# Ledger of designs, part 25: VHH binders against q9c0h5r722to879

Target 1, 158 residues: q9c0h5r722to879
Amino acid sequence: WSSESIKKPMIVTSDRHVKKEACELFKLIQMYMGDRRAKADPLHVALEVATKGWSVQGLRDELYIQLCRQTTENFRLESLARGWELMAICLAFFPPTPKFHSYLEGYIYRHMDPVNDTKGVAISTYAKYCYHKLQKAALTGAKKGLKKPNVEEIRHAK
Below, E stands for the ipSAE of ESMFold2; O stands for the ipSAE of OpenDDE; V2 stands for 0.75 times the mean of E and O plus 0.25 times the DockQ between their complexes.

## First folded at step 19 (VHH; framework vhh_lunsekimig_d3)

Design o5 (at its last fold request DockQ between E and O 0.72; V2 from the best seeds 0.00; counts 0 for: pae E 4.2 > 2)
Fold by OpenDDE, look of step 19:
Structure o5 (fold): chain B 158 residues (1-158), chain A 119 residues (1-119)
Amino acid sequence: as target 1 above (158 residues)
Amino acid sequence: EVQLVESGGGVVQPGGSLRLSCAASGFTFSDYWLYWYRQAAGIERELIAVITFSGRTYYVDSVKGRFTISRDNSENTMYLQMNSLRAEDTGLYYCARLPEESNWAFDYWGQGTLVTVSS
């Protein structure tokens, strides 16, 4: 977990668009988690995050590794819960690449143990939810079609 | 040349078992996720199972507990063990290749093998 912004993508990439969007994406993640001042209500912030990941394939693995970062050693319980919630939201719209799948799956799996639960926050419950969503996404892939994610879909993905 | 060749299809009675194979050639087998699809007459092709690079497997609900997907990277072959077959399992079964960096776009398909479950 970091309270500071990232200066470069967490995953090395040659894609200039991904490089450009990665830092902005992290800020949005921080906004949703409550670690940064938000520009909009949480649902709209989540929509923006989901839309970026959905529309830009090269940004998906970056998105998920950023979420892993923000949910690791995060002692802000509300922030931590919201990070996992955001992961679940994103998984409803798109999976990571096959290349990154095992890493994310392992990360989620390790957090499914109730030993990881903190007072007031059942991380294991969030992780289990994410685990199921990841499995489903591995089968179905990303949301199909030309219609972008909407607020209602975000609400239902929580 | 990349090739995927399905085999093992046939006619079986309900409750019976069948083992399908997908033989791959012309590419590094271990660098791809592999999928089984099936298509019943008059119905759109549906995904039924996936196996990852490391052998993790996922299934749609309709085949869970009955079907087992596996792969042998040394033989460049993927398998589908089908048990407790039902009439609704009838269809053409296809294997498909998914690149590791793909946007979940399959780039190669087999020709399919026919599975018929009937009394």
Scores: ipSAE 0.780, ipTM 0.896, lowest interface PAE 0.7, mean pLDDT 94
Fold by ESMFold2, look of step 19:
Structure o5 (fold): chain B 158 residues (1-158), chain A 119 residues (1-119)
Amino acid sequence: as target 1 above (158 residues)
Amino acid sequence: EVQLVESGGGVVQPGGSLRLSCAASGFTFSDYWLYWYRQAAGIERELIAVITFSGRTYYVDSVKGRFTISRDNSENTMYLQMNSLRAEDTGLYYCARLPEESNWAFDYWGQGTLVTVSS
């Protein structure tokens, strides 16, 4: 977990557009999680995150590794819950690449144990939902992400 | 030269079993997700099972519990063990590979092997 901005993407890339958007994406993730001040309400922040991941395919793996970072060793309970919620929202709209799918599945699986629910946050419940979404993505991956996210879909994905 | 060659198809009674093989050559087999698809006459090709490069498996509901996908990286071969076969399992079975860095796009398909389930 970090309260600070990032200067470079988590995943090495030579694409200048992806580098720029990765840094801005991290700010949006922090805003949704309540770790950075936001002008917009959470629904619209989530919409912007989901729309960026949907529209910029080269950003998808970066988005998920940033979420893994922000949900790892995060002791701010409300932030932790929102981080997992945002992961679940994004998985409703687009999968990671096949390469990152296996990594993300392992990460999520390790959080499905109820021992991770200490301090009153139902982490294992969120993780089980995300795990189900990843398993479905392996079967339907090419079909997901065909339509631009909208506010109503974000509300349903939460 | 990338090749995927299916084998093991044939005619079998309902309730019977078959084991399909997909022999691969011309690429680093262990780096790819591998899929089995099937196509019945007049129907769109449908996914039935997936095995990742780490060995994790996924199945569509219609075959879950009856079919088992596996891979042997030392033999560059993927398998599909099909048990409790039903008439609706009849079709041409294909293997396909998925590059790890693709956006879910297959780049090579096999020729197919025919499975017929009838009494």
Scores: ipSAE 0.301, ipTM 0.644, lowest interface PAE 3.4, mean pLDDT 83
ESMFold2 (binder alone), look of step 19: mean pLDDT 79; pTM 0.789
ESMFold2, fold request of step 22: ipSAE 0.225, 0.163, 0.159; ipTM 0.617, 0.580, 0.553
ESMFold2 (binder alone), fold request of step 22: mean pLDDT 81, 81, 82; pTM 0.812, 0.810, 0.814
OpenDDE, fold request of step 22: ipSAE 0.772, 0.754, 0.778; ipTM 0.890, 0.883, 0.892

Design o6 (at its last fold request DockQ between E and O 0.66; V2 from the best seeds 0.00; counts 0 for: pae E 3.9 > 2)
Fold by OpenDDE, look of step 19:
Structure o6 (fold): chain B 158 residues (1-158), chain A 119 residues (1-119)
Amino acid sequence: as target 1 above (158 residues)
Amino acid sequence: EVQLVESGGGVVQPGGSLRLSCAASGFTFSDYWLYWYRQAAGIERELIAVITFSGRTYYVDSVKGRFTISRDNSENTMYLQMNSLRAEDTGLYYCARLPEESHWEFDYWGQGTLVTVSS
């Protein structure tokens, strides 16, 4: 977890668009998690995050590694919960690449143990939810069609 | 040349079993996820199972507990063990290759093998 912004993508990339969007994406993630001041309500912030990951394929693995970062050693319980919630939301719209899948799956799996739950926050429940969503996404792929994610879909994915 | 060749299809009675094979050649087998699809007459093809690089497997609900996907990287072959077959399992079964950096764009398909479940 970091309170600071990132200055470059966490995953090395040659894609200039991904490089540019990665830092903005991280800020949005921080906004949703409550670690950064947000101008929009959480649902709209989540929509923006999901839309970016959906529309920019090269940003998806970056998105998930950023979420992993923000949910690791995060002692802000509300922030932590929101991070996992956002992961679940994103998984409803798109999976990581096959290359990144095992890492994300392992990360989620390690957090499914109730031993990781603290102060009434059931992280394990969030992780289990994400685990199922990841499996589903590995089968179905990303949201199909030309219509972008909408607020109702975000609400449903939450 | 990249090739995926399905085999093992046939006619079986309900409750019967069948084992399909997908033989791969012309590429590094272990660098790809592999999928089984099936297509019933008049219906769009549907994904039914996937196996990852390391052998993790995922299934759609309709085949869970009945079908088992596996791979042998040393033989460049993927399998689908189908048990407790039902009439609704009838269709042309395809294997498909998914690159590691793909966003679910399959770049190669087999020709398919026909499975008919009928009493």
Scores: ipSAE 0.831, ipTM 0.916, lowest interface PAE 0.6, mean pLDDT 95
Fold by ESMFold2, look of step 19:
Structure o6 (fold): chain B 158 residues (1-158), chain A 119 residues (1-119)
Amino acid sequence: as target 1 above (158 residues)
Amino acid sequence: EVQLVESGGGVVQPGGSLRLSCAASGFTFSDYWLYWYRQAAGIERELIAVITFSGRTYYVDSVKGRFTISRDNSENTMYLQMNSLRAEDTGLYYCARLPEESHWEFDYWGQGTLVTVSS
């Protein structure tokens, strides 16, 4: 977890568009999680995050790595819960690449045991949902990325 | 030249078993997810099973518990063990590869091997 901004993406890339978008994406993730001040309500912040990941395919793996970072060793319980919620929202609209699918599956799997729950934050419940979405992605892959995110679908994904 | 060659198809009685192979050449086999699809007459090609480059497997509900996908990276071959075969399993069975860095687009398919389940 970090409260600070990042100056470069988590994934090494030579694409300057992806580099710039990765830093802005991190700020949006922090805003949704309540770790950075935002004027927009959480639902619209989530929409912006999901839309960036959906529209910029090269940003998808970066998005999920940033979420993994912000949910690892995060002792701010409300922030932690919102980070997992955002991961679940994004998985409703687009999968990671096949390469990152295996990493993310392992990460999520390690959080499915209720022993990981902390002070009323049901991490395992969110992790189980995300795990099922990843399993479906392997079978339905490209279809998950065909529909543009919208506010009503984000409400459904929660 | 990338090539995927299916084999092992044939005629089998209902309730029987069959083992399909997908022999791969011309690429680094271990870097790819591999899929089995089938196509019955007059029907669109349907997904059956997936095996990732790390060996994780996924199945559609209609074959769960009856079919087992596996891979042997040292032999560059993927397998589909089909048990408890039914008439609706009749069709042309294809293998396909999915690059790990792709956005879920197959780039090569085999020519298929025919499986006929009849009494």
Scores: ipSAE 0.269, ipTM 0.642, lowest interface PAE 3.7, mean pLDDT 83
ESMFold2 (binder alone), look of step 19: mean pLDDT 79; pTM 0.791
ESMFold2, fold request of step 22: ipSAE 0.007, 0.256, 0.192; ipTM 0.294, 0.624, 0.574
ESMFold2 (binder alone), fold request of step 22: mean pLDDT 83, 83, 83; pTM 0.828, 0.829, 0.830
OpenDDE, fold request of step 22: ipSAE 0.787, 0.778, 0.795; ipTM 0.894, 0.892, 0.897

## First folded at step 20 (VHH)

Design r1 (framework vhh_lunsekimig_d3; at its last look DockQ between E and O 0.61; V2 from the best seeds 0.00; counts 0 for: pae E 12.9 > 2)
Fold by ESMFold2, look of step 20:
Structure r1 (fold): chain B 158 residues (1-158), chain A 119 residues (1-119)
Amino acid sequence: as target 1 above (158 residues)
Amino acid sequence: EVQLVESGGGVVQPGGSLRLSCAASGFTFSDYWLYWYRQAAGIERELIAVITFSGRTYYVDSVKGRFTISRDNSENTMYLQMNSLRAEDTGLYYCARLTPESNWAFDYWGQGTLVTVSS
């Protein structure tokens, strides 16, 4: 978990657009989780995160790695819950790449064990929801080809 | 040039079984997720099963427990074992390689193999 901005993406990329977008994406994730000030409604912040991951081909794995980072060793309970919620939202719209699928699946699976639960945050329950959504994403592929997410779909993915 | 060719379709009685094959060429087979879809006459294709490059499988509820997807990377071939077939399983079955890595522009489909379940 980090309360600070990042200066470089979490993964190595040759795409200059992806490098620039990764830092902005991290700020948006922090805003949704309540770790960075935002004037926008959380639903619209989630829409922007999902739209960026959906629209920028090389950003999807970075998005999921950033979410894994922000849900690891995160002791801010409401932030932790929102981080898992945002992961579930994004999984409704696009999967990780095939190369990253096993890593994300393993991360989610490890958190399905109730030993990870804390007072007030049932991490295992959130992880089970994300596992279900990862399975459904695999069955449906990415939604809509080039069609972007909309606010009603974000609300229903919550 | 990516090619996917289905085979193994035919006419079968309700309760019977069929095994479909999807022979692949023109790409590194072991690096890709592979999919089975089906299409009844006059309606849209529907996804029925997925197998990842690591061999994990996912199924829609209507076929879960009756169909088994598998792959043999040494033969560049994916399979669909279809058991306990029902009339509503009738349709044209397609294999597909769908690639989420590049905004879905590189989806590849087979020509389909017909499965007819009738008494």
Scores: ipSAE 0.000, ipTM 0.224, lowest interface PAE 12.9, mean pLDDT 78
Fold by OpenDDE, look of step 20:
Structure r1 (fold): chain B 158 residues (1-158), chain A 119 residues (1-119)
Amino acid sequence: as target 1 above (158 residues)
Amino acid sequence: EVQLVESGGGVVQPGGSLRLSCAASGFTFSDYWLYWYRQAAGIERELIAVITFSGRTYYVDSVKGRFTISRDNSENTMYLQMNSLRAEDTGLYYCARLTPESNWAFDYWGQGTLVTVSS
């Protein structure tokens, strides 16, 4: 977890668009998690995050690694919970790439143990939920169609 | 040239078993996730099973516990063991390659092998 912004993508990339969007994406993640002042309500912030991941394929792994970062050694319980919630939301719309799948799956799996639960935050429950969503996403792939994610879908993905 | 060739289809009675094969060539087999699809008459093609690089498998509920997807990287071949076959399993079965680079796009498909479950 970091309270600071990132200066570059966490995953090395040559894609200029991904490079440009990665830092902004991290800020949005921080906004949703409550670690940064939000310019919109959480639901709309989540929608923006999901929309970026949905529309920019090269940003998906970056998105998930950023979420992993923000849910690792995060002492802010509300922030931590929201980070996992956001992961679940994103998994409802798109999986990581096959290359990144095992990493994310392992990460989620490790957090499914109740030993990881903290006061008031059942991380294991979030992790289990994410695990199931990841499994489903591996089968179904990214949301197909021309319509981008909407607020209702974000609400239901929680 | 990339190729996927399905085989092993045939006619079988309900409750019977069948083993499908997908022979791959023209690419590094171990670097790809592979999928089985099927298409029944009048129905859209549906995904039924996935196998990852390392052999992790995922199934749709309709085939879970009955079908087993596997791969032999040394032989560049993927398999689908189908047990307890039902009439609704009838269809053309396809193998597909998934690109590893994020698009979750299937760039290559086989021609399919026909499975008919009938009494």
Scores: ipSAE 0.731, ipTM 0.872, lowest interface PAE 0.7, mean pLDDT 93
ESMFold2 (binder alone), look of step 20: mean pLDDT 82; pTM 0.821

Design r2 (framework vhh_sonelokimab_d1; at its last look DockQ between E and O 0.04; V2 from the best seeds 0.00; counts 0 for: pae E 15.0 > 2, placed apart)
Fold by ESMFold2, look of step 20:
Formats: structure tokens, C-alpha cells, sequence
Structure r2 (fold): chain B 158 residues (1-158), chain A 120 residues (1-120)
């Protein structure tokens, strides 16, 4: 977990737009999690995060790696809960690329054990939900392709 | 037409091994990522793993890492799944599926599946 801004993406890229958008994405994630002041309410911040990951395919793996970073060793319990919530929201709309699927699955799987839970935050419950969503995202993509994020689906995904 | 045909399923005893095949036709097999999935009775389909179209790297579901090995033979347009140390929980219909490079998780073709039953 970090309270600081990032100056470069966590995945190396030469694409100037991906670099800029990765840094802005991290700010949005911090805003949703309550680690950065936001002008918009959480629902619209989540919509912006999900829409950016949906529309900018080169950012999907970066988005999930940033979420993994912000939910690792995060002792701010409300922030931690919001981080897992945001992961579940994004998984309703797009999976990571096939190359990175196993990495994210492994991360989620490791958090499914109740020994990871803390008072007030049931990490294992969030992780089990994210695991289910990851499997659903893969299957849904096989049938119809990806739906554009919208407020009603984000409300349901929470 | 694009076709994926799984074979090699059957009844095996717990602890046994089985090798599944996925024969591809109607497309340039070496241009596509082809995945293995399974669906146990009463459950939803579950990702097992994938191999790059060159065969150089594999990616597996965490729970199956170390027991299953995916390989491909582009000269035969065939994908393989070697399953070892089989458990009753591995009982499922096993599918292969094609993912177009341009689409994240929009599989456009699925095989009909091959049944694997692990029981005494």
C-alpha cells in the first residue's frame, strides 16, 4: 500500500498515453479507497475507474496490479475494504488479459483463507466474491464480449 | 467452419492420470490462444489454463498448478492437457475455447467437451 502518487506505471510500457493514464488511474483508485481527496462521490469515481479499464485495453493489467498493491499490507481497514470492493466492481466489466489471469487468480486465491480476515473487514469474503467474478468475466467474455460500464451495473456489483 | 473437438476423457481412478486432446480446424491454430476450461456437475465453468500460441509459456489456475500440464503441437493443430494425481473433485466436462487476440475474454468458439470421471 502507498499514500504517495506514482510517477510511472507498474508495468513497463513505451506507450506515452498508457504511462499518463496509469498515473491518473492510480489517483482514481486512491480516491475511491478514501486515501485521496475526491470531488466526486464514490459511485462516480468507481464508474470512471471501470470505464477507463474497459475502454483502454492496455491499462487492464496495470489496473489490477495497482489494486493488488493497494490491498497489500494496507492497515487502513476502510481503505482495504474499498480496494477489494473496487476490484470486484472492475471484474464485473473486464478480466485481466489472458497473460496475467493466473497472477490475479493467485493473488485472490491467497486471500480466500479466513486467517487473512481482520475485525471489521472480511477479506476472505471479498476474495471469494472476486474469485467468482473473475471466473464469470472469463465466461461472459466468451459469450458476448464486454459491456460498457454503467451506474446500474456498478451498484449491483457492490 | 471453425471447430474445436475435445477427446481423451473417460473413467479414471483417484490418483490416476489422463491426457486430453483438443483438435482444431477451420482456422490458423498458431495465431490463437486456446484455453482449457472445465465444468463440474452443478457448477459454473472454471478456468484451468492456457498456453501461448508458440508453446513457450503456460498459465494455470492456482489450484491446478503442479498437477496439470498444457502443451500444443501446431503441426497437428492440437492442444493437450496432461492431468496427474486426479481427484474426485476433478470430475467435470473439459472444454477448449478460442480467444481472438483483439478481444479480452470474448471467446468466440468452444468445443463440445469431453467427460472426465474420477471415481473408484
Amino acid sequence: as target 1 above (158 residues)
Amino acid sequence: DVQLVESGGGLVQPGGSLRLSCAASGFTFSDYWVYWFRQAPGKEREFIGVITFSGGRTYYAVSEKGRFTISRDNSKNTLYLQMNSLRPEDTAVYYCARLPEESNWAFDYWGQGTLVTVSS
Scores: ipSAE 0.000, ipTM 0.174, lowest interface PAE 15.0, mean pLDDT 75
Fold by OpenDDE, look of step 20:
Structure r2 (fold): chain B 158 residues (1-158), chain A 120 residues (1-120)
Amino acid sequence: as target 1 above (158 residues)
Amino acid sequence: DVQLVESGGGLVQPGGSLRLSCAASGFTFSDYWVYWFRQAPGKEREFIGVITFSGGRTYYAVSEKGRFTISRDNSKNTLYLQMNSLRPEDTAVYYCARLPEESNWAFDYWGQGTLVTVSS
């Protein structure tokens, strides 16, 4: 977890668009988690995050690794819960790439043990939910069609 | 009507092998994670392993040390547990269970169990 913004993508990339969007994406994640002042309500922030990941395939792995960062050694209870919630929301719309799948799967799986629950936050519950979403998404792929994610779908995803 | 029915249990000698089956009916089998558990007399029910959806990813309890293998045949609506190198401490009633999506270990359906006895 970090209170600071990132100045470069966490995953090395040559894609200039991904480089530019990665920093903004991290700020949105921080906004949703309550670690940064939000410019919109949480649902709309989540929608923006999900839409970025859905529309730009190259951002998906970056998005998930950023969420892993923000849910690791995070002692802010509300922030931690929202981080996992956001992960679940994103997984409802798109999986990581096959290359990154094992990493994310392992990360989620490790947090499914109730021993990881802390300070009244049931991380294991969020992790199990995310795990199901991940497995389902891996089979079905990203949301199909031309219609972008909407607020109602975000509500349903958490 | 949702049903899970275990079979294949019986008496086996130490070092032997046994394959258990769990026949599912009344629901779309491939849409669910399915689990194996066991319970010995006077002991708590313990987790053996799980297999996920159609992808067939499996995870096991650390204590199994690779002796057990879980598989599924979605075309037959059947879950399997291959047990090798069986030991007396493996004696227990073995159960299969269904876990709905979004559940926190809230299994909604269990089989009746099948008894496995490992004895010389």
Scores: ipSAE 0.006, ipTM 0.269, lowest interface PAE 10.0, mean pLDDT 89
ESMFold2 (binder alone), look of step 20: mean pLDDT 79; pTM 0.798

Design r3 (framework vhh_lunsekimig_d3; at its last look DockQ between E and O 0.70; V2 from the best seeds 0.00; counts 0 for: pae E 4.0 > 2)
Fold by ESMFold2, look of step 20:
Structure r3 (fold): chain B 158 residues (1-158), chain A 119 residues (1-119)
Amino acid sequence: as target 1 above (158 residues)
Amino acid sequence: EVQLVESGGGVVQPGGSLRLSCAASGFTFSDYWLYWYRQAAGIERELIAVIVFSGRTYYVDSVKGRFTISRDNSENTMYLQMNSLRAEDTGLYYCARLPEESNWAFDYWGQGTLVTVSS
C-alpha cells in the first residue's frame, strides 16, 4: 500500500504514453479508495478507472497490479474494502492478459481464506467474488462485444 | 512448424458421446492456453471451452455439464469429451492456441473436425 504518487508504472515499459497513463491511473485508484482527495463521487471515479482500463488494453495488467499493491498491507479498512470493490468492478468489464491472469488468480486465491478477514472488512467475500469473475475472464477476453463501462453497469457490478 | 490437427469427429445419434482430439506439434505444448471453438453452417465460430497451461478449465454455459476439456502434456494432445449430444452441437470443431504474452490474439488454428448429430 502507498499514500504517495508513483513516478513510473509497476510494469517496466519504454512507452512514454503508458508511463503517463499509469501514473494518472494510480491517482484515480487512490481517489476511489479514499486515499486521495476527489471532487467527483466514487461512482464516477470508478467509471473513469473502468473506462480507462477498458479503452487502453495496454494498461489492463498495470491497473490490476496497482490494485494488488493498494490492497496489500493496507491497514485503512475503508480503503482496503474499496480497493477490493474496485477490482471486482473492473473484472466485470475487462480481463487481464493471459500472462497476468495466472498471477492475479494466485493473489486473489490467497485472500479467499477467512483468516485474512479484518474487523469490518470481509476480504474473503470480495476475493471469492473476484475469483469468480477472473475464472470467467478467460472466456470474455476471447469474445467480441465487451460492453463499454457505464454508471448503470458499475452499480450492478458491485 | 507449428501444427494443430483435430480428429475424432463423425456422425452420432442424439444423446450419444464423442471424444475429439487436438494433436499439437512444433511447439512447447505445456506453455499455451488451448481453446475449442465450433462453427455451424452459416454461423460464425463460437467459443466452447478453454484449458489454460495450469490445467484450469472454463466453459460457455451452453456446454457446461455435457462437455469436458482436458489436456495430456506428455502426448501433446488436447481433448474434448462431448456427452449428451444434441442436434445443435452439429458443426466443425476447431482447436486454437493462445500465447500467454498475447492480448487475446490466437496465433494458430487447426483445420477442424466435423461433428454431425442426427438420426
Scores: ipSAE 0.187, ipTM 0.574, lowest interface PAE 4.0, mean pLDDT 81
Fold by OpenDDE, look of step 20:
Structure r3 (fold): chain B 158 residues (1-158), chain A 119 residues (1-119)
Amino acid sequence: as target 1 above (158 residues)
Amino acid sequence: EVQLVESGGGVVQPGGSLRLSCAASGFTFSDYWLYWYRQAAGIERELIAVIVFSGRTYYVDSVKGRFTISRDNSENTMYLQMNSLRAEDTGLYYCARLPEESNWAFDYWGQGTLVTVSS
């Protein structure tokens, strides 16, 4: 977890668009998690995050690694819970690439242990939920069609 | 040249079993995710099972517990063992390759093998 912004993508990339969007994406993640002042309500912030991941394929792995970062050694319980919630939301719209799948799966799996639960925050429950969504996404792929994610879908993905 | 060739389809009674094969050539199995998908008449093609790099497998609910996806790396062949077959399992079955860097776009698929479950 970091309170600071990232200056470059966490995953090395040659894609200039991904490079440009990665830092903004991290800020949005921080906004949703409550670690940064938000310009919009959480639901709309989540929608923006999901829309970026959905529309820019090269951002998906970056998005998930950023979420892994923000849910690792995060002692802000509300922030931590929201990070996992956002992961679940994103998984409802798009999976990571096959290349990144095993890493994310392992990460989620490790957090399914109830030992990770703390002070009323059931991280293991979030992780289990994410695990199932990841499995489903591995079979179905990203949301299909031309219609971008909407607020209602975000609400249901939580 | 990359090729995927399905075989093993046929006619079987409900409750019966069938084993499909997908023979791959021109590439190494373990470097790709491999999928089985099927298409019934008048219905959109659906993914039903996947075997990933590590050999882990995932299934859609409709086939879970009845179908088993596996691979033999020495033969570069993927299999789908289908047990307790139902009429709704009838369709053309395909194998497909998913690259590691893919945006979930299959780059190669077979011609399909027909499975008919009928009494």
Scores: ipSAE 0.770, ipTM 0.890, lowest interface PAE 0.7, mean pLDDT 94
ESMFold2 (binder alone), look of step 20: mean pLDDT 78; pTM 0.778

Design r4 (framework vhh_lunsekimig_d3; at its last look DockQ between E and O 0.01; V2 from the best seeds 0.00; counts 0 for: pae E 16.3 > 2, placed apart)
Fold by OpenDDE, look of step 20:
Structure r4 (fold): chain B 158 residues (1-158), chain A 119 residues (1-119)
Amino acid sequence: as target 1 above (158 residues)
Amino acid sequence: EVQLVESGGGVVQPGGSLRLSCAASGFTFSDYWLYWYRQAAGIERELIASITFSGRTYYVDSVEGRFTISRDNSENTMYLQMNSLRAEDTGLYYCARLPEESNWAFDYWGQGTLVTVSS
């Protein structure tokens, strides 16, 4: 977890668009998690995050690694919960690439242990939910012909 | 030239077993996820099993516990062991390649092998 912004993508990339969007994406993630002042309500922030991941394929793995970062050693319980919530939301719209799938799967799996639960925050429950979504994605991939994410879908993905 | 060639299909009785193979050539086999999917007559093609680079496997519920997907990277071959076959397993079985950087889009398919489960 970091309170600071990132200056470059966490995953090395030659894609200039991904490079540009990665830093903004991280800020949005921080906004949703409550670690940064939000310019919009959380639901709309989540929609913006999901829309970026949906529309820019090269940003998806970056998105998930950023979420992994922000949910690792995060002692802000509300922030942590929102980070996992956002992961679940994103997984409802798009999986990571096959290249990144195993990493994310392992990360999520490690957090499924109830030992990770703390002071009313059931991280393990979020992790299990994410795990199942990811498992399903391994078979079905990204849903074909899906429309642009909307607020209602974001609400239901939580 | 990229090739995926399925084999092992045939006629089998309900409760029987069959082992399918998918022989790959023309690319680095270990750099791809591989899938089995099938298409029954009059039904849309469906994914049934997948295997990752390292051998992690995933199954749809309808085949879970009965089918086993595996790969031998040294032989550039993927397999599908099918046990306890049912009539509803009848169909044309395909293997498909999934690039690691893909948006979960298959970029190559085999020609298929026919599996018929009938008494």
Scores: ipSAE 0.724, ipTM 0.870, lowest interface PAE 0.8, mean pLDDT 93
Fold by ESMFold2, look of step 20:
Structure r4 (fold): chain B 158 residues (1-158), chain A 119 residues (1-119)
Amino acid sequence: as target 1 above (158 residues)
Amino acid sequence: EVQLVESGGGVVQPGGSLRLSCAASGFTFSDYWLYWYRQAAGIERELIASITFSGRTYYVDSVEGRFTISRDNSENTMYLQMNSLRAEDTGLYYCARLPEESNWAFDYWGQGTLVTVSS
């Protein structure tokens, strides 16, 4: 977990658009989680994050690893809960690449044990939901990856 | 520099209509999502509508079907058509732009235009 901005993507890429978007994406993730001040409605911040991941396929794995970073060793309870919420929202719209799938699956699976729950945050419940979303997205995600997110879908995914 | 200027507010009867405008300058208007917020006295600003750079629109439930957001990229102007106005719609209406790199997201706001719905 970090309260700071990033200057480079966490996943090595030669795509200049992905590099620029990765840094901006991290700011949006921080905004949704409440770790970066924002006057924007959380629903529309989540929409922006999901839209970027949906439209820029090279950004999808970066998005998920940024979420993993922000939910690891995060002691801010509301921020932690919102990080898992955002992961679940994004998994409703697009899967990671097949190569990243196993990493994300393992990360989510490790958090499904109630041992990981913190006071006031049922991480295992969020993780179980994300796990089911990931498995479903991997099997049917091509159709969901073909259409843009909208506000109604974001509301239902949350 | 970035400038957002709202206009079109006024006093209107319940059931009436108003059209708000947000004139923008100092940035490439067509590249940004734009937002309308409102603030009633004593409460925090609330998002009511947004429009993407491609023209897709989104609304919160309380205004959907009554308000229409639109943009004219040739005039660098966003609009909010408000129909079937209610007393609860009274407030200061702001347009906003998504920030690029500030630690303070959404720091580009207009001054606001006041809408009063009173019989």
Scores: ipSAE 0.005, ipTM 0.134, lowest interface PAE 16.3, mean pLDDT 75
ESMFold2 (binder alone), look of step 20: mean pLDDT 79; pTM 0.785

